VH-VL binders against o27280. Designs and how they scored, part 4

Target 1, 266 residues: o27280
Amino acid sequence: MDSMNVPEVLEIKRIVEESESVKTFIFSWDFRREVRPGQFVMVWDFRDEKPMSVSLIDPVRSEIGISIRRVGEFTDRVHGLSEGDLLGIRGPYGRGFELMGRDILLVGGGIGMAPLAALADEATARGMRVDALVAARTADELLFLDRLEAAGVNISTCTDDGSCGFKGFAHERLLTLEENHDMAAVCGPEPMMFQVMRILDERDVPAQLSLERYMKCAVGICGQCCLDDTGFRVCAEGPVFWSQELSRVREFGRYRRDPAGRRVPW
Below, E stands for the ipSAE of ESMFold2; O stands for the ipSAE of OpenDDE; V2 stands for 0.75 times the mean of E and O plus 0.25 times the DockQ between their complexes.

## First folded at step 6 (VH-VL; framework fv_bamlanivimab)

Design f2 (at its last look DockQ between E and O 0.59; V2 from the best seeds 0.00; counts 0 for: pae O 6.5 > 2, grease 18.94 > 18.9)
Fold by OpenDDE, look of step 6:
Structure f2 (fold): chain C 266 residues (1-266), chain A 122 residues (1-122), chain B 107 residues (1-107)
Amino acid sequence: as target 1 above (266 residues)
Amino acid sequence: QVQLVQSGAEVKKPGSSVKVSCKASGGTFSSYAISWVRQAPGQGLEWMGRIIPMFGEANYAQKFQGRVTITADKSTSTAYMELSSLRSEDTAVYYCARDSGYFWDYDYFDYWGQGTAVTVSS
Amino acid sequence: DIQMTQSPSSLSASVGDRVTITCRASQSIDSYLNWYQQKPGKAPKLLIYAASSLQSGVPSRFSGSGSGTDFTLTITSLQPEDFATYYCQQYYSYPRTFGQGTKVEIK
C-alpha cells in the first residue's frame, strides 16, 4: 500500500486568518513528497474527512498551507482548532496546474483563490508575468491580496457590490480586459468558471480550471466525484481540467451532485 | 442601482391563468437568475421557481410543476411567471427576485420586485 | 424538501433590547442559510447570507451564526426600524424553502 493513502498526523504549526470565514493552516511538510499547485489533500479531524486545496507551498520553510473556508460542521470544528493541535493529512492527490508560456492569467472567486495563490507563487518564481483577477462578493471576502501583491502579481479586483474594484462578476470584468495571455488558470464557483471559460475560449487562450466536487476516497474508487457522461473522476483525472476536457462535460456549469449523490442545479 | 419592476395587480377567476412580468434594470440581466416567490395573505414566503435567462433554463418547485411557466426575454431584460389553473389558494403577492448566487457559491435574493398582488375569486 | 422552523413565531421587545431568533433545518444544510427582513407591504430584504455574512448596507447590530441544523439571527440593540418579520431561507437544495417567519413587535 502506498503510504500516501494513510493519513499522517501533523501538528498545526501556524494559523493565518485570511478573512472572517477563511483560515490557512500551516504544516511542516517533507518535500520528498512532491506537491503541486492545484492538488488537494484529504484533511481528517479524526471524525470526518474533507478534500482541501493546497494554498501554500514553501520549500524553503518546508511548509505547506491549506486554506479552509468555514461552511459546515467539519470546517467549524477545524476552525476551532489552535496552533499545536493535530490534524490528519493524506495526499496530495489529483492533477495540478501546468504552467506554460510567459504570461498567465489567474481568475479566482472566493476560496477558489486558494490553489491559485500557490500557482501564483510558482509562476512568479519562474519569472512569469502574472495577472490575477480576484473576485468576491464583497471587499472583505477578497483573499490573498497582500500575498499576491508581495509576489509581484498584477491584481484586478472584482466585487458584486462594488466595494472593491470592478462592480460585477469575474466574467464581466474579464470582458473589459483586452489583453491576452499565454494561458489561464481558473478556480471558483462553477457557474463563474463556466462563463470565464467561454470568454477565454473565444479569445483562444488555453485555460485550466479546477473543479470542486464531493469526494470520499480521493483515489478514484468510490465514484462520488464522477462527472456525468465522461467518466472523469475529479479526484483522479482532476481536479484541474483543460477547457477542452470540460467542454465534453455536459453538467459543467449547469448542475452538480449533492452530498447524497443526487443531481441538483447550480 | 439594480431595480426589478413588476406588472400591476391582477384579479382573476378560478381556472384562468395569470402572467406577471418583472423588468430588470441597472445590471446585466444575463448574468443573473430570477426567482419567483409568493406570499399568501398573512403567510410566509414560498419559492416557486427560477430561471436562468442566459440559458433559458427554468427550475420549478414540485408543487407548481405543470402549472407554472417561467420565461425570460433577454432583449428586454424581462422575466415572466405564468400560473395556470388558478385557485383561490393562489391568491397572494408574487415577487420576483434576483438570484445573485447563480455565479457564486452562495445563493441569495438580494434585489426584489415590489410584488404583484394576484387575487383569485369567483 | 427541507423544512425550516423558526422560533419564536412572534416576540415583543423594546428599543435597545437584544433579540435572538432561531431557525432549525430538518436536515443539515451546512451554512447555506440566509436571513431576510420584511416590513408590512414591502418585499423582503436580505440581511445575512451564508449563515453569518452581513449583506452590504445592513447595520452591524445584525449578526448570524450557526451551521448544520441550528442557526441564530441576533440583533444586539433593537432599533425602531427593526420591528418587522424575519425569515430564514435555506439554499442547500431545491426547492428553496423559508421558515414560517418571526414577527418582532414593539412591547
Scores: ipSAE 0.017, ipTM 0.538, lowest interface PAE 6.5, mean pLDDT 92
Fold by ESMFold2, look of step 6:
Structure f2 (fold): chain C 266 residues (1-266), chain A 122 residues (1-122), chain B 107 residues (1-107)
Amino acid sequence: as target 1 above (266 residues)
Amino acid sequence: QVQLVQSGAEVKKPGSSVKVSCKASGGTFSSYAISWVRQAPGQGLEWMGRIIPMFGEANYAQKFQGRVTITADKSTSTAYMELSSLRSEDTAVYYCARDSGYFWDYDYFDYWGQGTAVTVSS
Amino acid sequence: DIQMTQSPSSLSASVGDRVTITCRASQSIDSYLNWYQQKPGKAPKLLIYAASSLQSGVPSRFSGSGSGTDFTLTITSLQPEDFATYYCQQYYSYPRTFGQGTKVEIK
């Protein structure tokens, strides 16, 4: 039986408190089911099921980590769990990031740094030079700084309120950074990603961006994760897309859809 | 230091229109949404609509659809709300507010203008 | 539209009192609820977002709880600066809607 499509009930091995609002839940994982940075899993709390990005991929310790920000009822319940408690996990699903060249720029906003932290580990293990622009609303929400530093990543920070690093948005800080990257990987609030994508396109830097959309099946058959104009399924053709693929998608950065399929503004 | 400064109080007659301005400073104007919220004397708060200046696109509460027009002038970092066919029940303080949901997952109004009193009477 | 109903509409309290304000949504709104404080002649001020998260610079005597349809704002030791009107506001769907307000008056 293909365990990818049936939730496996796993014990929470360890919980890392990344910030007041973000926790990383670590599970034992059989890496015969390969996991790549940028892929997602469906996390089941026995009431509801939500897609979450993998933030830690450690084949040596046979562990994965899933970072979850408290934003609503489901994530509130998961944050109330303790080590030893159970969650269902199915996956991984989707297309992850592809590394190319020797110099990579990571641009992450808020919880979007989670899959980029996993990518940073892979990139540094390959001997790539890694620059990371880590963005948040405020200093307390900057994620994974110690982990990125330990991996040898060159970190730049920005916060909306200026409490740490550059005062402003990620795309504003990006304009002041060197333009010598072979590729970029971007994950965060979709409006941030749209603005960052425009700058990277102007610089002719190949960019991959990770989208979030409502998902039900996670295997590409129900159509709930489709993008307007293209028919791309986020769970099958994404969640990671090249900027060239997204240039054909008018909804990107402009609006989203709720679980009922209704167009809502960002 | 985001700051929203609104135009001054206005007295209008029924059937006319009013246009309230909201000038933004201390942040990127095009990169966040601006909402308009009104408050009648002694009453609660009522969301009217918002604009995303980068796209020039506005969305309105259905109650105001057809009477309200929200616009933005990126060259002056100013948003405008125009309400037409004024009635006495439109007497209120009109606020502009930064809508944080455009850039971050939490959706709230974190910066507000000082308010513009509009009185409709003959 | 999602109707937000606050209770009580007003209350009288003394400095040091514990104050509880409730807000009920006409449908489930998950935890997508904010609380604002407003003093006369001033714009509203955000206190709590996501039902229970305290905004930066807001004293810890303020707390929020609840999910689904029922939510509570609590002030554990009322201070002179806390006499104001409090509004809940949902961001689950458009249009954004506010409760009618709860006025907290000095006794």
Scores: ipSAE 0.201, ipTM 0.706, lowest interface PAE 5.9, mean pLDDT 86
ESMFold2 (binder alone), look of step 6: mean pLDDT 93; pTM 0.948

## First folded at step 7 (VH-VL; framework fv_bamlanivimab)

Design g1 (at its last look DockQ between E and O 0.68; V2 from the best seeds 0.00; counts 0 for: pae E 5.3 > 2)
Fold by OpenDDE, look of step 7:
Structure g1 (fold): chain C 266 residues (1-266), chain A 122 residues (1-122), chain B 107 residues (1-107)
Amino acid sequence: as target 1 above (266 residues)
Amino acid sequence: QVQLVQSGAEVKKPGSSVKVSCKASGGTFSSYAISWVRQAPGQGLEWMGRIIPIFGEANYAQKFQGRVTITADKSTSTAYMELSSLRSEDTAVYYCARDSGYYWDYDYFDYWGQGTAVTVSS
Amino acid sequence: DIQMTQSPSSLSASVGDRVTITCRASQSIDSYLNWYQQKPGKAPKLLIYAASRLQSGVPSRFSGSGSGTDFTLTITSLQPEDFATYYCQQYDSYPRTFGQGTKVEIK
């Protein structure tokens, strides 16, 4: 356990360009260290460190993938890297998704599809039927469609501008779908997740949702990712939460903490 | 097509209050935030505050704290901005704008009202 | 508050010219920057979001670049309808703040 907190310097084995702003970095992985969909790792570029979801878990090739969206200085630097370059990886951390039932619904928005893509692979491998609602602002921001299709996932797309699939938001698309599932896994913008959760609760579909918060230590010590009222630490008790747990979290879908720990609206 | 239609021009005395309305149509009101931005004559843009209608929770720029109140009526898809204790410096065009940053992590103003001119003079 | 400083405050250009406007943030805002165009008597219009993403319906001659503190709006070939005032806006933190504007005038 102590060794997992020391960054391991790994060579980028392969880079997959998922979209204009998203790349998946693939690393050799020793699967004696188990990793589950929904867990995250801390990525270190020897200057800064950021939490990133594991988007690929491949025991056959002994590889993991980390999908990173270009959003700032850190990710700009990482996106500038090439195959063969080095990154520090420590983890995995957090609570991952728990699969149950036979039919599962994945609802993802933007980069939120990263952990869900990994979950889709596991679910499919277990012989589960997987439906995925993939949402993005525009068609070019939809992630992992080919990968999901290849895995046998039934995909529905949703875009704000209607450039692909349903024109509107994920929760709006969900309202048009009458089929229920044994469970749902959700990851994306909190406003999306909040509304999706409400719909799923109304339909009595058990749901797990992956929260994205500013995480610094990843080991539940610094408190930067602590949720108000409950004291839940996203890095320790999460990032995957059941809907019943999140129903107790007042800030869910309402506000977040910035890097300085200040309360800020979404 | 999304449209934001604001109330008409206002002429107010110093010390009074003004309430501007912004009616949204053609979209999902509850999925977005509404921001208010003003522009004094010949000046730049100044963000005043934002409301998330689904929660009814508003956030204000410190400059306007205690003097501005932003509200929303989901039933009519209308947002309101009330500014009290008006001063001559409050003379400006006031805009409401749809803030898409609530749903996505891109916080931009993609649709704007036509603006409401508020003149504060003795 | 994060201060946004644009340069220049105004510029004169001709149709077909390459125009570059810069925006500097008082602190790092990553890529949380938008660009707007405003014409006299009209509300601002979104051009670029997330520093470099082109808003739907906006001509491809507009582009944005930058990250951290320095950002650039570029018009590759200025058209008659592009004479306007341009604003950068950060959404890294509250309050949201705008640059002072850059007026692009006809030479």
Scores: ipSAE 0.542, ipTM 0.831, lowest interface PAE 1.2, mean pLDDT 94
Fold by ESMFold2, look of step 7:
Structure g1 (fold): chain C 266 residues (1-266), chain A 122 residues (1-122), chain B 107 residues (1-107)
Amino acid sequence: as target 1 above (266 residues)
Amino acid sequence: QVQLVQSGAEVKKPGSSVKVSCKASGGTFSSYAISWVRQAPGQGLEWMGRIIPIFGEANYAQKFQGRVTITADKSTSTAYMELSSLRSEDTAVYYCARDSGYYWDYDYFDYWGQGTAVTVSS
Amino acid sequence: DIQMTQSPSSLSASVGDRVTITCRASQSIDSYLNWYQQKPGKAPKLLIYAASRLQSGVPSRFSGSGSGTDFTLTITSLQPEDFATYYCQQYDSYPRTFGQGTKVEIK
């Protein structure tokens, strides 16, 4: 059995400041452990361990990048680290995105753009046409715009306050866009993903959505990442699900569970 | 661009009920949660509950559970808050507000109605 | 319910002053805290979200800081339009709760 279930201590090779609240931490990576866009890793700061999105997958340079939004104590500590400092990484885990067709729409909100940036790189490398709808509350929270542009991605932006691009929510912008894509990939706040999924389903656009749930083991044993009514384990059967799979999930977009298992509204 | 327009002031007797409306315009009504917040004269702000119109589901502060009903009519883009078994301490200005917490990780009230004064007196 | 306690309940200040308002939560709320301004007869207006993020259109003389249980709103170089009541509000848990308010008055 390999060391997938035990964190490997890795040196931070490079830090990219994506915004005031988001940094990408880049590590050397042995690609005998394959990594797919949409898979996640568990990041260990020697005190606590959290799931994080892989945003850069570069087998040629033997590098991965992990984008982390500063939102609480754990991420505050990680954001205080420098190049050369150490983090534990275990994984990757979960099911990644599947590419199909020639034209893909990416819809990302906030940090949800992280796995979509990795997917965009793969899609453009395959010669696909990539449109990305990048959403945030304000302009300074829009992520990966320069990187996506350099990759040849056609970008639409939206912000709640109208400081950049369309003024409004991602799904409101989506209603004003052309309906001509072979597939979509969606990642962001779960209520955003629910609203986007409804529109894409009505348009008969195949969609894959990446979910987040509380995780402890990340390998499907403890059951902490299970979805109500289906028994899907986000760490094993997901985190990426097709929209048809999520149609069976009552909780999607409606509520979440805290670590004690109590229902909490979004 | 988002506007929330509330129904007019009400004078009520103890033991009765009041139903305040909140009509939304600008953007998609089902895309927002609507929260209700009240403010007694000379006092601070008190969150009462909210509704997510796409599901028609409401959640309430425990203090108001059993006395408050929050509903939404998607066809008219209008949310309603009904408070029953009124007492003199329910005298307040009642606000509706757009609640961004349903949609984003950051949870705040960015657009507010003008407020509806409700006076409960014998 | 998470109780939010503001200090002071009121203060008097002159135009140009620096004012500081504190807000304490009864338990850790990480950075899940907003600040609102309210003038008499008007609805509240969002100033700061996520403890330290300025809402669009809010002057840079407003700033927020803190995490866990202790939070601060600072106004540098107080302006005539800043005389109002200020509320903190947590969104870590339901019910959402507000501080009692801090009234900033002309000295």
Scores: ipSAE 0.192, ipTM 0.679, lowest interface PAE 5.3, mean pLDDT 86
ESMFold2 (binder alone), look of step 7: mean pLDDT 91; pTM 0.938

Design g2 (at its last look DockQ between E and O 0.74; V2 from the best seeds 0.00; counts 0 for: pae E 5.1 > 2)
Fold by OpenDDE, look of step 7:
Structure g2 (fold): chain C 266 residues (1-266), chain A 122 residues (1-122), chain B 107 residues (1-107)
Amino acid sequence: as target 1 above (266 residues)
Amino acid sequence: QVQLVQSGAEVKKPGSSVKVSCKASGGTFSSYAISWVRQAPGQGLEWMGRIIPMFGEANYAQKFQGRVTITADKSTSTAYMELSSLRSEDTAVYYCARDSGYYWDYDYFDSWGQGTAVTVSS
Amino acid sequence: DIQMTQSPSSLSASVGDRVTITCRASQSIDSYLNWYQQKPGKAPKLLIYAASRLQSGVPSRFSGSGSGTDFTLTITSLQPEDFATYYCQQSYSYPRTFGQGTKVEIK
């Protein structure tokens, strides 16, 4: 069995509070094990295991970061940890983003900005022009703004209540933007991603979208993250998909599977 | 500000059907889901079903399966709830509510119609 | 279906009092819990979403806490306009379900 499938017990090197509900946990990382933006790791707190996107990739400091939103029991426990505490990390897994062109548009919603923040760092390091549309319900839920700004990203914000930037949804803000890009990377709620994808398709902008599904094994065996009609496994064929691939996925934006495997509406 | 305006009170006979409308204004109708919730006199709230106007897909509580139909007209930003085979137990105030959390991870009803009283009596 | 149980069903309090209402889910719903306020003859009003997030425009004296199965709505200092019925609602799975309600009455 591949060594990547064995959880490595790592010490939390640093914790960054991104928002009231989101923390980034930073770990020392051996970069002989390649990691790409858009890939995920399985985080193990010695009781349960959850997939989490990599939000920071720093080869200079030999560090990776995992941003975790506080949403339930597992994340409650993890958020209670301190620097110096231990977590199990398994991975990375899945297909990450592919960069192409000279300028890229990032459209992220909520915690969906986590993988996009990592992608932004890579893109800017390659000398690409990066525009980012960062969306959240309210201003205090907007993520990684300072980090993105420091990286040279051109940021546009969007909030439901108008507390910061454009008042409305990400796709609505996107409709007001006239500029096209060589490619786009999208991550957030599927209703957002679905609508953003449609707009980008109409504009003939190649787009990659990162899906979130319940993932158990992370190695394409258990089938818990299979998408209906296509047979795509989010953990293996994804989580990053091209828009052309997702156009074949009937359930995209419509429903998902819960931990019990039941079909549930978004 | 989003407003949901429902149709007027209804008095129906047992066995008949009722169709309640809910017109939305001040927002993007296609970006939200519309739920229907009823409340019998002096009782709590009961979720009946939801529609996503963008897709025209609805899901219902099992209790009402086969008896309730929720539809939406995007051109008029109006959602409808039709309940057939009415019984006395269906006497309640029926609310439409915008599922503002549909766009995000958490669903919640931040906008409600004023309610439609439906009385079923012989 | 997920059953939501509120406690108490009713309580009497005075203006300025600290009021606490609890809601228990029959299974874990993570943080997918909302709180509503309803006054007689009116539609419910959203107070808290995602267990602890205050809805815009709602006074800061309202707060929510909890995760998993046990949740709490707290009013730090009850005001005259706060006498109403409060409902918890899970958004974890379908069908959506509400607690039976807690009526806050004037002492």
Scores: ipSAE 0.524, ipTM 0.820, lowest interface PAE 1.2, mean pLDDT 93
Fold by ESMFold2, look of step 7:
Structure g2 (fold): chain C 266 residues (1-266), chain A 122 residues (1-122), chain B 107 residues (1-107)
Amino acid sequence: as target 1 above (266 residues)
Amino acid sequence: QVQLVQSGAEVKKPGSSVKVSCKASGGTFSSYAISWVRQAPGQGLEWMGRIIPMFGEANYAQKFQGRVTITADKSTSTAYMELSSLRSEDTAVYYCARDSGYYWDYDYFDSWGQGTAVTVSS
Amino acid sequence: DIQMTQSPSSLSASVGDRVTITCRASQSIDSYLNWYQQKPGKAPKLLIYAASRLQSGVPSRFSGSGSGTDFTLTITSLQPEDFATYYCQQSYSYPRTFGQGTKVEIK
């Protein structure tokens, strides 16, 4: 039965337009292969293959949802697809989020809310209290607000331009929130995650952060997703890391690497 | 609303230096990058470099490497650009701009200073 | 460095006209492309980011499209305040680079 190393070709069952730039593509999924919040899949459009976070995990309806932001040639092609069109899916891969305690804080920036929306569904189903800080540049880029509200999540918003909620960055809003959480889960632009991690570490809140790096094999063989000299591979040891694991990674939040492995600033 | 106010116009001789200031107000200074962009008379826009005030880290276009120094003072919410070894080709209006690129996936310059005219003549 | 080439370098148009300005990158920049408007003696003003996203407060008569190497700024129903110079700018890599500009003049 199913092989994680070769894409399964699946029909797009439904497309949800989350914003002008973000769509969620929903597929029927055989949950004999379990999917956990924070794991990723490789999406193949028959020309190129990119890692994407799972945003919806619904075993009752036998559905999986993958949220994709239009940002480049691959994602432009995928956004041009319609219901009934085909995509290849490999996975799931990677280490997902671990839930602990009773009170969780989610901090998501832009498309980073995708895996956190899936985590919120699981956390609320376990009876946890879930607070979410949802950040974007503008109000029309805030993702999953209605879905989170329907799940019983307590939402705080922030936007760079102040068009919705707190005017400012996610880490600035975090400074004004109460500190009574058992854990945090963080996903978004790496500089945002770095700043949020510093605050959470100072407050002694255990945090898990979901990283994105260039990937080729998705199973840890090729080394394209490595962090610093630590040898961590985002596709194998991550994409979700504990904050204490990342505290040893000096490149985190300061620079990134291009596909050739060269240091580039953010 | 973020506002960027620059220092006044300057006239300089070839071989000297100029230091232009850019004071930010109405927002969080340390959470944005500040870029410097110049425009020679009748010419287009040319990016010179930027600084991230939180880290004090600056990046420069290769053309200006060794001649430009960009700094920031978080206590006064002020960025500075110093250009040395001036020559007549450096006659331009120098702009500072708020650069969103450190924090988010896309960057753009969403707030600009009024510009500082620098004239290099003998 | 990524070179950005705009076309045309200038154009003349009347109020109410539809105008288009193109911008070509010397290599793929995905959708990391911004558009600015500049009037004489003034600083540039951001119109569009990420190739197609309108900045807050920019009229809907402005639109952007494209990805990869070819991008377009469109102004439908040109207004008197739209006579200006327009610049594209890539944010894909350092150094950030601008097109040479397109001057839109009154016919």
Scores: ipSAE 0.200, ipTM 0.677, lowest interface PAE 5.1, mean pLDDT 86
ESMFold2 (binder alone), look of step 7: mean pLDDT 91; pTM 0.940

